# VH-VL binders against Phosphoribosyl-dephospho-CoA transferase (mdcG): the designs that were tried, part 27

Target 1, 226 residues: Phosphoribosyl-dephospho-CoA transferase (mdcG), of Bradyrhizobium diazoefficiens (q89xp2)
Amino acid sequence: MTSPCKHGDRPPGRHDLVFVSPAGWRAMLDARDDLAADSLLARWPKMRWPTIRRRALPHEATGVALGLPLPPSAGKKRVALLVEIDHVASVARPPSLQQARAYAPRNWWPTLDRLDGLALRHSVDARVYGSLAWQSLTGLDYVTGRSDLDVLFEFRSETDIDRFVADVAAIETSAPMRLDGELMSADGAAVNWREVHGGASELLVKSIERVVLLDRHQFISGATGS
Short names: E, the ipSAE of ESMFold2; O, the ipSAE of OpenDDE; V2, 0.75 times the mean of E and O plus 0.25 times the DockQ between their complexes.

## First folded at step 12 (VH-VL; framework fv_livmoniplimab)

Design q5 (from f4 with heavy chain A58T; at its last look DockQ between E and O 0.61; V2 from the best seeds 0.79)
Fold by ESMFold2, look of step 12:
Structure q5 (fold): chain C 226 residues (1-226), chain A 119 residues (1-119), chain B 107 residues (1-107)
Amino acid sequence: as target 1 above (226 residues)
Amino acid sequence: QVQLVQPGAEVRKPGASVKVSCKASGYTFDSYTISWVRQAPGQGLEWMGRIIPIWDITKYAQKFQGRVTMTADTSTSTVYVELSSLRSEDTAVYYCARDSWEGYYMDVWGQGTLVTVSS
Amino acid sequence: DIQMTQSPSSLSASVGDRVTITCQASQDISNYLAWYQQKPGQAPKILIYDASNLQTGVPSRFSGSGSGTSFTLTISSLEPEDAATYYCQQYDNLPYTFGQGTKVEIK
């Protein structure tokens, strides 16, 4: 197996962190009284926290569709945002497993360490989304005793996906939490790791623009596009 | 260590184009916006525009619209600025700079490339 | 475009002096302002962001204040190494714009 030689060569996709400019935040809060009335959301631009790219709904053909999961203390609300492209100031990849480790509950650390080791052995870039990601980004309490570990596994066509998911399954047997992992191909298309491990001949493939059912071989070849 | 490396100098005649490179290292290239700033001899700083490499989107200052193109090659962690139809007033040092993580100010600067436009 | 006007354009001061540089924005930019230092033959270096936050590694003699349209960079006790040109920059809205610069010389 070859090692990953490329750094930072991830295509655009779901889970990209998006920083909105000061002017963009002002425009959104001025137009949306519901957003301006939420004290935590009104603070978001002051704290310099990002939003997250989400799949656009059919009526959102223009602009950039963004989402913002609020912490459990705010009722676990998920805020939908839509901004003009010029109000995107910066885009970042999700936090890596290593970056997120220090913010995880300590009983998660052995599982995180095993996943990081597995990712290295298979030349997979492992990143987090969901509650651990937002706890890492904000310092607010997102992770609860019932939280999943949401992992994004980015790989290339030469990765032995079947062996990888078998090893993920082995790690989950001793994990203190459910692993809600996605396998993402180079074109930004993703599937739940359990569908691949379960041997499904058709996979539910998610991309930034759509969710479709594809043949397993089509996903492995990356024919979905985005 | 985070670094942005640029060539030292380029010389062009009026009417030509120049393409200046900026190679990034020591950080996740796809997680930061890159700005280009120029400085004519004895003059102040002038923001030319920026590129967000992961999404390949650009924004240029109005003064440069139509003459400037910024591109990124994520496989080599390199950003380029190309300025066409060069005039003597385009003689300047051209800096690439990494914007802060949120895309606001410029926290790391290249050494600059002196572009001289002369007959 | 948001215009940034610095004053003075230059000044000369002695080591140990308190130095003050001002920056005026053509419209309210809240606190979205940075200060940069540029020594001769070098690239600019970030000193202060968000009007008043000191960048890591910058000496504590530098401070920034202001909001809205009026901002100040202060050097509490000038050192020989502070001879440079200083620029403010707004990032409230694109295009980002710089002030014209203030050259600080040591007598």
Scores: ipSAE 0.782, ipTM 0.908, lowest interface PAE 0.9, mean pLDDT 89
Fold by OpenDDE, look of step 12:
Structure q5 (fold): chain C 226 residues (1-226), chain A 119 residues (1-119), chain B 107 residues (1-107)
Amino acid sequence: as target 1 above (226 residues)
Amino acid sequence: QVQLVQPGAEVRKPGASVKVSCKASGYTFDSYTISWVRQAPGQGLEWMGRIIPIWDITKYAQKFQGRVTMTADTSTSTVYVELSSLRSEDTAVYYCARDSWEGYYMDVWGQGTLVTVSS
Amino acid sequence: DIQMTQSPSSLSASVGDRVTITCQASQDISNYLAWYQQKPGQAPKILIYDASNLQTGVPSRFSGSGSGTSFTLTISSLEPEDAATYYCQQYDNLPYTFGQGTKVEIK
């Protein structure tokens, strides 16, 4: 159920962290016999770790669709969960670059700092998702030598997106990791920054509700039809 | 410093509505749930409901269903509770409180707003 | 709804005394219980979370114990400033519910 977004409010996002009530955790786990033997899942609510919002599947018409990525040590399994809206206890945005920095490999720090500086210069809100985010949230080992840095760049109407992504690409040339990530508009619609940098006329735009191809100009101008 | 600031007092007649504000500061507003708790004179604490500002989702105690509305303004970092069809029994101090990061216990409280319902 | 029953409703003790307050839940809430202190004319202040974790800045004379349905707040040595009303609260499930409160007075 998508709550009606008031003007200026950010809609539920694909990368939002979702905390579930204790009763909600019990309900979710009780409904999933296949998960009963998973020690990490049993530990998850006790450790007060969040889940992540995901797009609902067609058969998941009611409730809030949640994802739980397990670390590489646990086979990188992605657990799909569904919870009633009333059992959502709290929601948070993904961690900032600054928050996640302490949990990143040291050789990543220069790149993180450059990205943070870039974001600040362009008035972009930069946050991390993926392996670094979960490593920062849980303290478990999610980042490996093959891990990408996944960054969510929330841009504004005044943001020079073309210049911004060019600068991101420039930073990547000296980065020890691949830079993946999304440009997200205020309405929650997001595009891979590489797609934008590539100069595509049409962009694959992802939201919590749908995936659509939009004209580049429409996306950049914020006319995503929400 | 994390702070929740409320108005001092409100006076209303029976049947009227009251809207109490809670201005938050010192933390990321959209990342925390806000609960409302009231306390009648000489009585205990009563949970009214909560709002998750970032998603604008609410849950109210059954006792207040149909009379209570909680809203959030992210631009001003302010949460509101509105109670309609006021009765004398609604006379109480109304507190906003920030829930813990996971949305469980209430770790920071506003100073409270005394709402008096009198003819 | 989960009912929280707090005991006693009031007590009077001397400075230096050990004070114990009990809270019972109508169902198993694991350790999802908080304790609050409220002084006259003030908002409640959290003391304990997760049944036994002391909130930052709270004196060590306060402690919480228990799990499941039975919980206890203990003040090891009562101080004059501890005169207040104390509340337990469960957060296992919505709606959140409080105990009736325990008024602690100093003799």
Scores: ipSAE 0.915, ipTM 0.965, lowest interface PAE 0.4, mean pLDDT 94
ESMFold2 (binder alone), look of step 12: mean pLDDT 93; pTM 0.946

Design q6 (from f4 with light chain L94F; at its last look DockQ between E and O 0.76; V2 from the best seeds 0.80)
Fold by ESMFold2, look of step 12:
Structure q6 (fold): chain C 226 residues (1-226), chain A 119 residues (1-119), chain B 107 residues (1-107)
Amino acid sequence: as target 1 above (226 residues)
Amino acid sequence: QVQLVQPGAEVRKPGASVKVSCKASGYTFDSYTISWVRQAPGQGLEWMGRIIPIWDIAKYAQKFQGRVTMTADTSTSTVYVELSSLRSEDTAVYYCARDSWEGYYMDVWGQGTLVTVSS
Amino acid sequence: DIQMTQSPSSLSASVGDRVTITCQASQDISNYLAWYQQKPGQAPKILIYDASNLQTGVPSRFSGSGSGTSFTLTISSLEPEDAATYYCQQYDNFPYTFGQGTKVEIK
């Protein structure tokens, strides 16, 4: 009669880290003179750094759409890449808060520790993206004095989301940076944590394929079950 | 700490299928690929393919296309390889191995499952 | 597929000897090569990655060199526990492939 999907299966997401095979890098750099001429991009494969999953553009009907955010010192921009699936060597989750801590400015540490403790108490998987993530992945200087903390909060069916976002808001009141965080359900759909905390009746729900407005109840109810 | 656990041995008749499990522990399962490598008695190592657990997709070596299926269950941190239409030359030790973070080389190996195909 | 050819197929050497094993790729694989050690009855173990980087916990008597199509594994002073079969593996392009192995025995 019914055959529900197992909890824990995840479709490809916007924040997935993607390692491209050496052959995939060669094919991509050979096709793109602009990339091959950039000294940092030419070195990227030798440094064994990942790329990041992004939403495909309309003309990118086949392949895996990837992005590569450059550090401020190299002209802050996000380079668009496209590879065949056969050139994806590995996929990883973004760095955890705990992994990224050592690469953050020292004055961020109390906030990171409080967020990590909160995530543990609520059974939330907390990871970073954006500048702190790339600083932890590469060792290059991505975080500046103007940087936000970009956090991905993956919650589960048992998570009390309303209490969680209230506690996040409490942590932000004493933080030295703005929290630019997303709440992500098991199916990869995500909303900004402030919209949930602020009581918005409609939420802007983002996924790898689309951006839609949903009633708060539709997103919250879907987020608590499989 | 980091380990991959496989069953020890399996015996099958020609034409049958075998499904071998590999239970991972001690690391972030969703962030590493798993390769399957087999070794016939007295022979070298043969890469069969690898699975990307978070996407539950696999790449297979050409000679196994159509007979091999690799799957992952992230909720139990387990990967599987299933080989169908078994022949006597499929008699081998089947290893699962965790690939490096970038998916290149195999840094942690299971102890292997001996699959014997006997008429 | 990229073919990996090892030489020699086997060798016997005395404790303390310098041992070299070579691996030839059928095409340029840059430094995308690993070396593994497999002792009888055991799973393989990674020794060297990216042609020359020693894996953590591997004795310093092991070293690797080469790039492009030609690679060498060196054991500077053979120890009794080094009796094993050694494999190279390329990861430049799918499918990943191994050399046929080099068996090292102690005299």
Scores: ipSAE 0.785, ipTM 0.907, lowest interface PAE 1.0, mean pLDDT 89
Fold by OpenDDE, look of step 12:
Structure q6 (fold): chain C 226 residues (1-226), chain A 119 residues (1-119), chain B 107 residues (1-107)
Amino acid sequence: as target 1 above (226 residues)
Amino acid sequence: QVQLVQPGAEVRKPGASVKVSCKASGYTFDSYTISWVRQAPGQGLEWMGRIIPIWDIAKYAQKFQGRVTMTADTSTSTVYVELSSLRSEDTAVYYCARDSWEGYYMDVWGQGTLVTVSS
Amino acid sequence: DIQMTQSPSSLSASVGDRVTITCQASQDISNYLAWYQQKPGQAPKILIYDASNLQTGVPSRFSGSGSGTSFTLTISSLEPEDAATYYCQQYDNFPYTFGQGTKVEIK
């Protein structure tokens, strides 16, 4: 159940952190015998760690589809969960670059700082998802030598997206890691920043509801029509 | 500092509606849920429900279902609770409270709004 | 709904006394319990979360214990400013529910 978006409001979307009630956790786990023996999953609610919202599968029409990525030490398994909306206790946005910085490898710090500065200059809200986000949220080791930096760039209508992604690409040239990430419009629609930087006329636009191919100009103008 | 600011008091007649505001400041508004708790004079605390501002969805206690509506305005960092078909028994101090990060307990409270329902 | 029952409903104690308040849940709520303090004319204030964790800024004379269905709030040495009503609250499941409260008065 989602309410219509108000002006300036961001709709529920991908990468949202979802906290589930204790009863909700029990319900989810009770429904999944295959997960009953997983010690990390049993620990997850006790540690007050969040899940992440994912797109629902066709057979998951009722409820909130959640994902839980386990760390490399646990095989990097992605656990798919489904919870009733009534058991959602809280929702939050992914960690900001500033929040996640302390949990990143030290050699990442210059890149993080440059990205943060860039985001501020362009009035972009920059947040992290992927391995760095989960490392910051749990304190567990998610980031490895092969890890990419996954950044969510929430841009505004006035943002020069072409210039922004060019600057992101420039930062990547000196970065110790690959820079992955998405440009997200106010309506929650998102595109890979590399796709935009590549100059494609049509973009693969992802939302919580669907994946569609849209005209570049349409996406940039915010006319995605959720 | 984290603050929730409410109006001081509201007076309504039976059958009317009341809408109480809660203005939040000092934290990222979209990252926390807000609960509403009321307290009748000389009585205990009663949880009414909570709203998830970022999703604009609310969960209400069954007792209030059909009469209560919680809304959020992210542009002003304000949450509202509206209670309709007011009765004398609805006379109480209504508190908004920020839930913990997980949405479990309430760590910051507004000062409360006295709603008086009288003929 | 999960019912929370506090005991006693009220008590009177002297400064320096050890005060104990209990909260009983109608079902197992693990450690998903909070304690609040409310002084007259004020909003409630969180004291304890997760049954035994002291909220930042709360005096160390306050402590919480228990799990499952039985919980206890303890004031090791009662101070005059501790005169208030105390509430337990479960957050194991919706709707969240409170105990009926325990009024602590100073003799």
Scores: ipSAE 0.843, ipTM 0.931, lowest interface PAE 0.5, mean pLDDT 94
ESMFold2 (binder alone), look of step 12: mean pLDDT 93; pTM 0.946

## First folded at step 13 (VH-VL; framework fv_livmoniplimab)

Design r1 (from e1 with light chain Y96W; at its last look DockQ between E and O 0.68; V2 from the best seeds 0.78)
Fold by ESMFold2, look of step 13:
Structure r1 (fold): chain C 226 residues (1-226), chain A 119 residues (1-119), chain B 107 residues (1-107)
Amino acid sequence: as target 1 above (226 residues)
Amino acid sequence: QVQLVQPGAEVRKPGASVKVSCKASGGTFDSYTIDWVRQAPGQGLEWMGRIIPIWDIAKYAQKFQGRVTMTADTSTSTVYVELSSLRSEDTAVYYCARDSWEGYYMDVWGQGTLVTVSS
Amino acid sequence: DIQMTQSPSSLSASVGDRVTITCQASQDISNYLAWYQQKPGQAPKILIYDASNLQTGVPSRFSGSGSGTSFTLTISSLEPEDAATYYCQQYDNLPWTFGQGTKVEIK
């Protein structure tokens, strides 16, 4: 790799879906009596549902930090997992809006269709996380009448992000749910779309490594580097 | 349907290195694990290792550790295997394969690249 | 490493015959086993996953069975295009390993 082609063209980010190998699940269940005793968690390896990458805690220097959000019927818990890298079988990006649509409440469909169309117009890759993502991944009931639509908007250097968030706000005006969403740049740094729409001079920028305040100009200028 | 495209053949001298590409056609494999498997003439299948493209992280079979490097370019849906310090026994067809979504078995295979190590 | 042993190493059978190939794992791999077919001059092609599940587009004359350490691939009625080498592969734990292969010829 001595040429201009740098490692990390699509760097790892929050919300990556992580599939654990059979040996990895066995190791975790052998070490964690709480996991082994839970009938829903015992289904996870059998159903081959993924987990989600999370930010590592300070004491988790080795391994891959994973999370497993349970559905509301199971007490609305998030299970923390830690696996060796050799037990990561596969990694996927979150479900697309198109993939998740069939699992959404029917009254959400017009909003999902409008967001999908908006994303295409702006060259934005729109994906879901949160309750709709997990409903689409598992088929279990995660979405409730109070659920937000959680969207990850991966934008490109050509994206006019100010115009994009204005259009998102317009769509939300007639939506049956609150749109909660993150704008993610090519380097995996993300901000809440409302902070950008609201004209904040400093943005709360989240990445897999940290959460920091950055100048709006710094974040938006970084968006043109792709 | 996704297809994996590899070059047909490569010829190298002993002691040299070879880098073989594997490119997805008709889709992407950014969200899938890619295996490399080789097959010497008249022999069975030998797993060399695998790469997780969006993390650009690889695991290699013990016998190739130190001689093999796998990399990914997710912007072009291409992965590479590079094998160094080539010997005549490295003459083989080198296959890439895309795993199932959960990364368990190999459901799509490239047609293979014949690497011949000779003077 | 999990060693996979196939039997027989080769066989010759007539069109219409029932063909059975076995695969033995050196340890319990539950149902984490795939079967591949490789025709001369071609790349391998998946037939069976999870020991018994037929991959989409594979003829129903192919079936798989077994769990734990012992697995079987069956061709219920051999056809000329089934002349190939068949490999089992485990995906319970890294490194992935293949059986040595079973060559099936038509008499």
Scores: ipSAE 0.791, ipTM 0.909, lowest interface PAE 0.9, mean pLDDT 88
Fold by OpenDDE, look of step 13:
Structure r1 (fold): chain C 226 residues (1-226), chain A 119 residues (1-119), chain B 107 residues (1-107)
Amino acid sequence: as target 1 above (226 residues)
Amino acid sequence: QVQLVQPGAEVRKPGASVKVSCKASGGTFDSYTIDWVRQAPGQGLEWMGRIIPIWDIAKYAQKFQGRVTMTADTSTSTVYVELSSLRSEDTAVYYCARDSWEGYYMDVWGQGTLVTVSS
Amino acid sequence: DIQMTQSPSSLSASVGDRVTITCQASQDISNYLAWYQQKPGQAPKILIYDASNLQTGVPSRFSGSGSGTSFTLTISSLEPEDAATYYCQQYDNLPWTFGQGTKVEIK
């Protein structure tokens, strides 16, 4: 009687989209005099655009740490915000490759499609973060000729990670952009796919809570919780 | 199109607990916030609380704090509300509702579950 | 908590009549207001969001206006199927709160 693996409540992810209540926005902005003059930030809640969950800094002991990347036109400034949990109105996962495709440069489409197909074959959930994600979410110009494609690959225990990253690397060889991204385990721990592909024995594992060096096998096996 | 499916009715005695389910069909809860709203017979709508399934975080109206528990099972796309220490005044139709993308207003509603508390 | 006050609590009107329902917030909620329609024995249905945006599929005879603390739902020409109870809801700050409702009856 194999106990159905309770798909454990995924901990908050570093790339989760966070929508903040109107009152929450006011509270955040009121706490930050340095942001008061930013027209785009003033527009952000009106446009109902999300923020992104980030790892909290050591001095950020309470609240939900949020990030807001501004587009290149606004200097590519990354705004760090902190909101009370009570002001979190909604949370969403990053957009899928399919969702983001329409907002990507046309020359990216073949690569996006190949990645999507690869993810499907390996039972990996592929989502977009970074410039393409924000472009898709806001309609603002985030992607430039120098932009990387940032992909979050959520893998499962049965996923052949080595083969998967090799295939990702193969796709990159014909891609018009650099492929950046993270492999994310079910517990929310993530590693840069290039580190895995490079054959490193130790991986820099990032979670919402910590950054740690883990043995490659420990990470792949999902034993990140110890 | 996403639909929220609830059981039709529940009957409980005073002091008991009731757990009402809300299952999403045609979609997932993993990117939405779910609100619970109840309506006593002939009365208005009362917000009970919300749950963010993806984070398993809930916030309750003060009135229900200590008696209400909202939980989510993302694998089955089901959200639950449990109300304990039931009283006759808890007799109501209980609605689950999906919030808009931003989590502001409720754009999809379940059909409601009539919970009757009677001795 | 933000209090929402609707007026009137009930009204009776004839088919073709213009119907107006008001909602007042205890504080400035900008345009973070929704209107719902609830027919007897049914769940509420969203009509208007952000004070004035008509939800997809809602007849154009429904309109919303207002900002800050005062809001109005208008039915330009009442239809028989519009017999229902209407609720406003603020989503400026948790907890979400509803108005008391306005019952619209057809004469």
Scores: ipSAE 0.824, ipTM 0.917, lowest interface PAE 0.5, mean pLDDT 93
ESMFold2 (binder alone), look of step 13: mean pLDDT 92; pTM 0.948

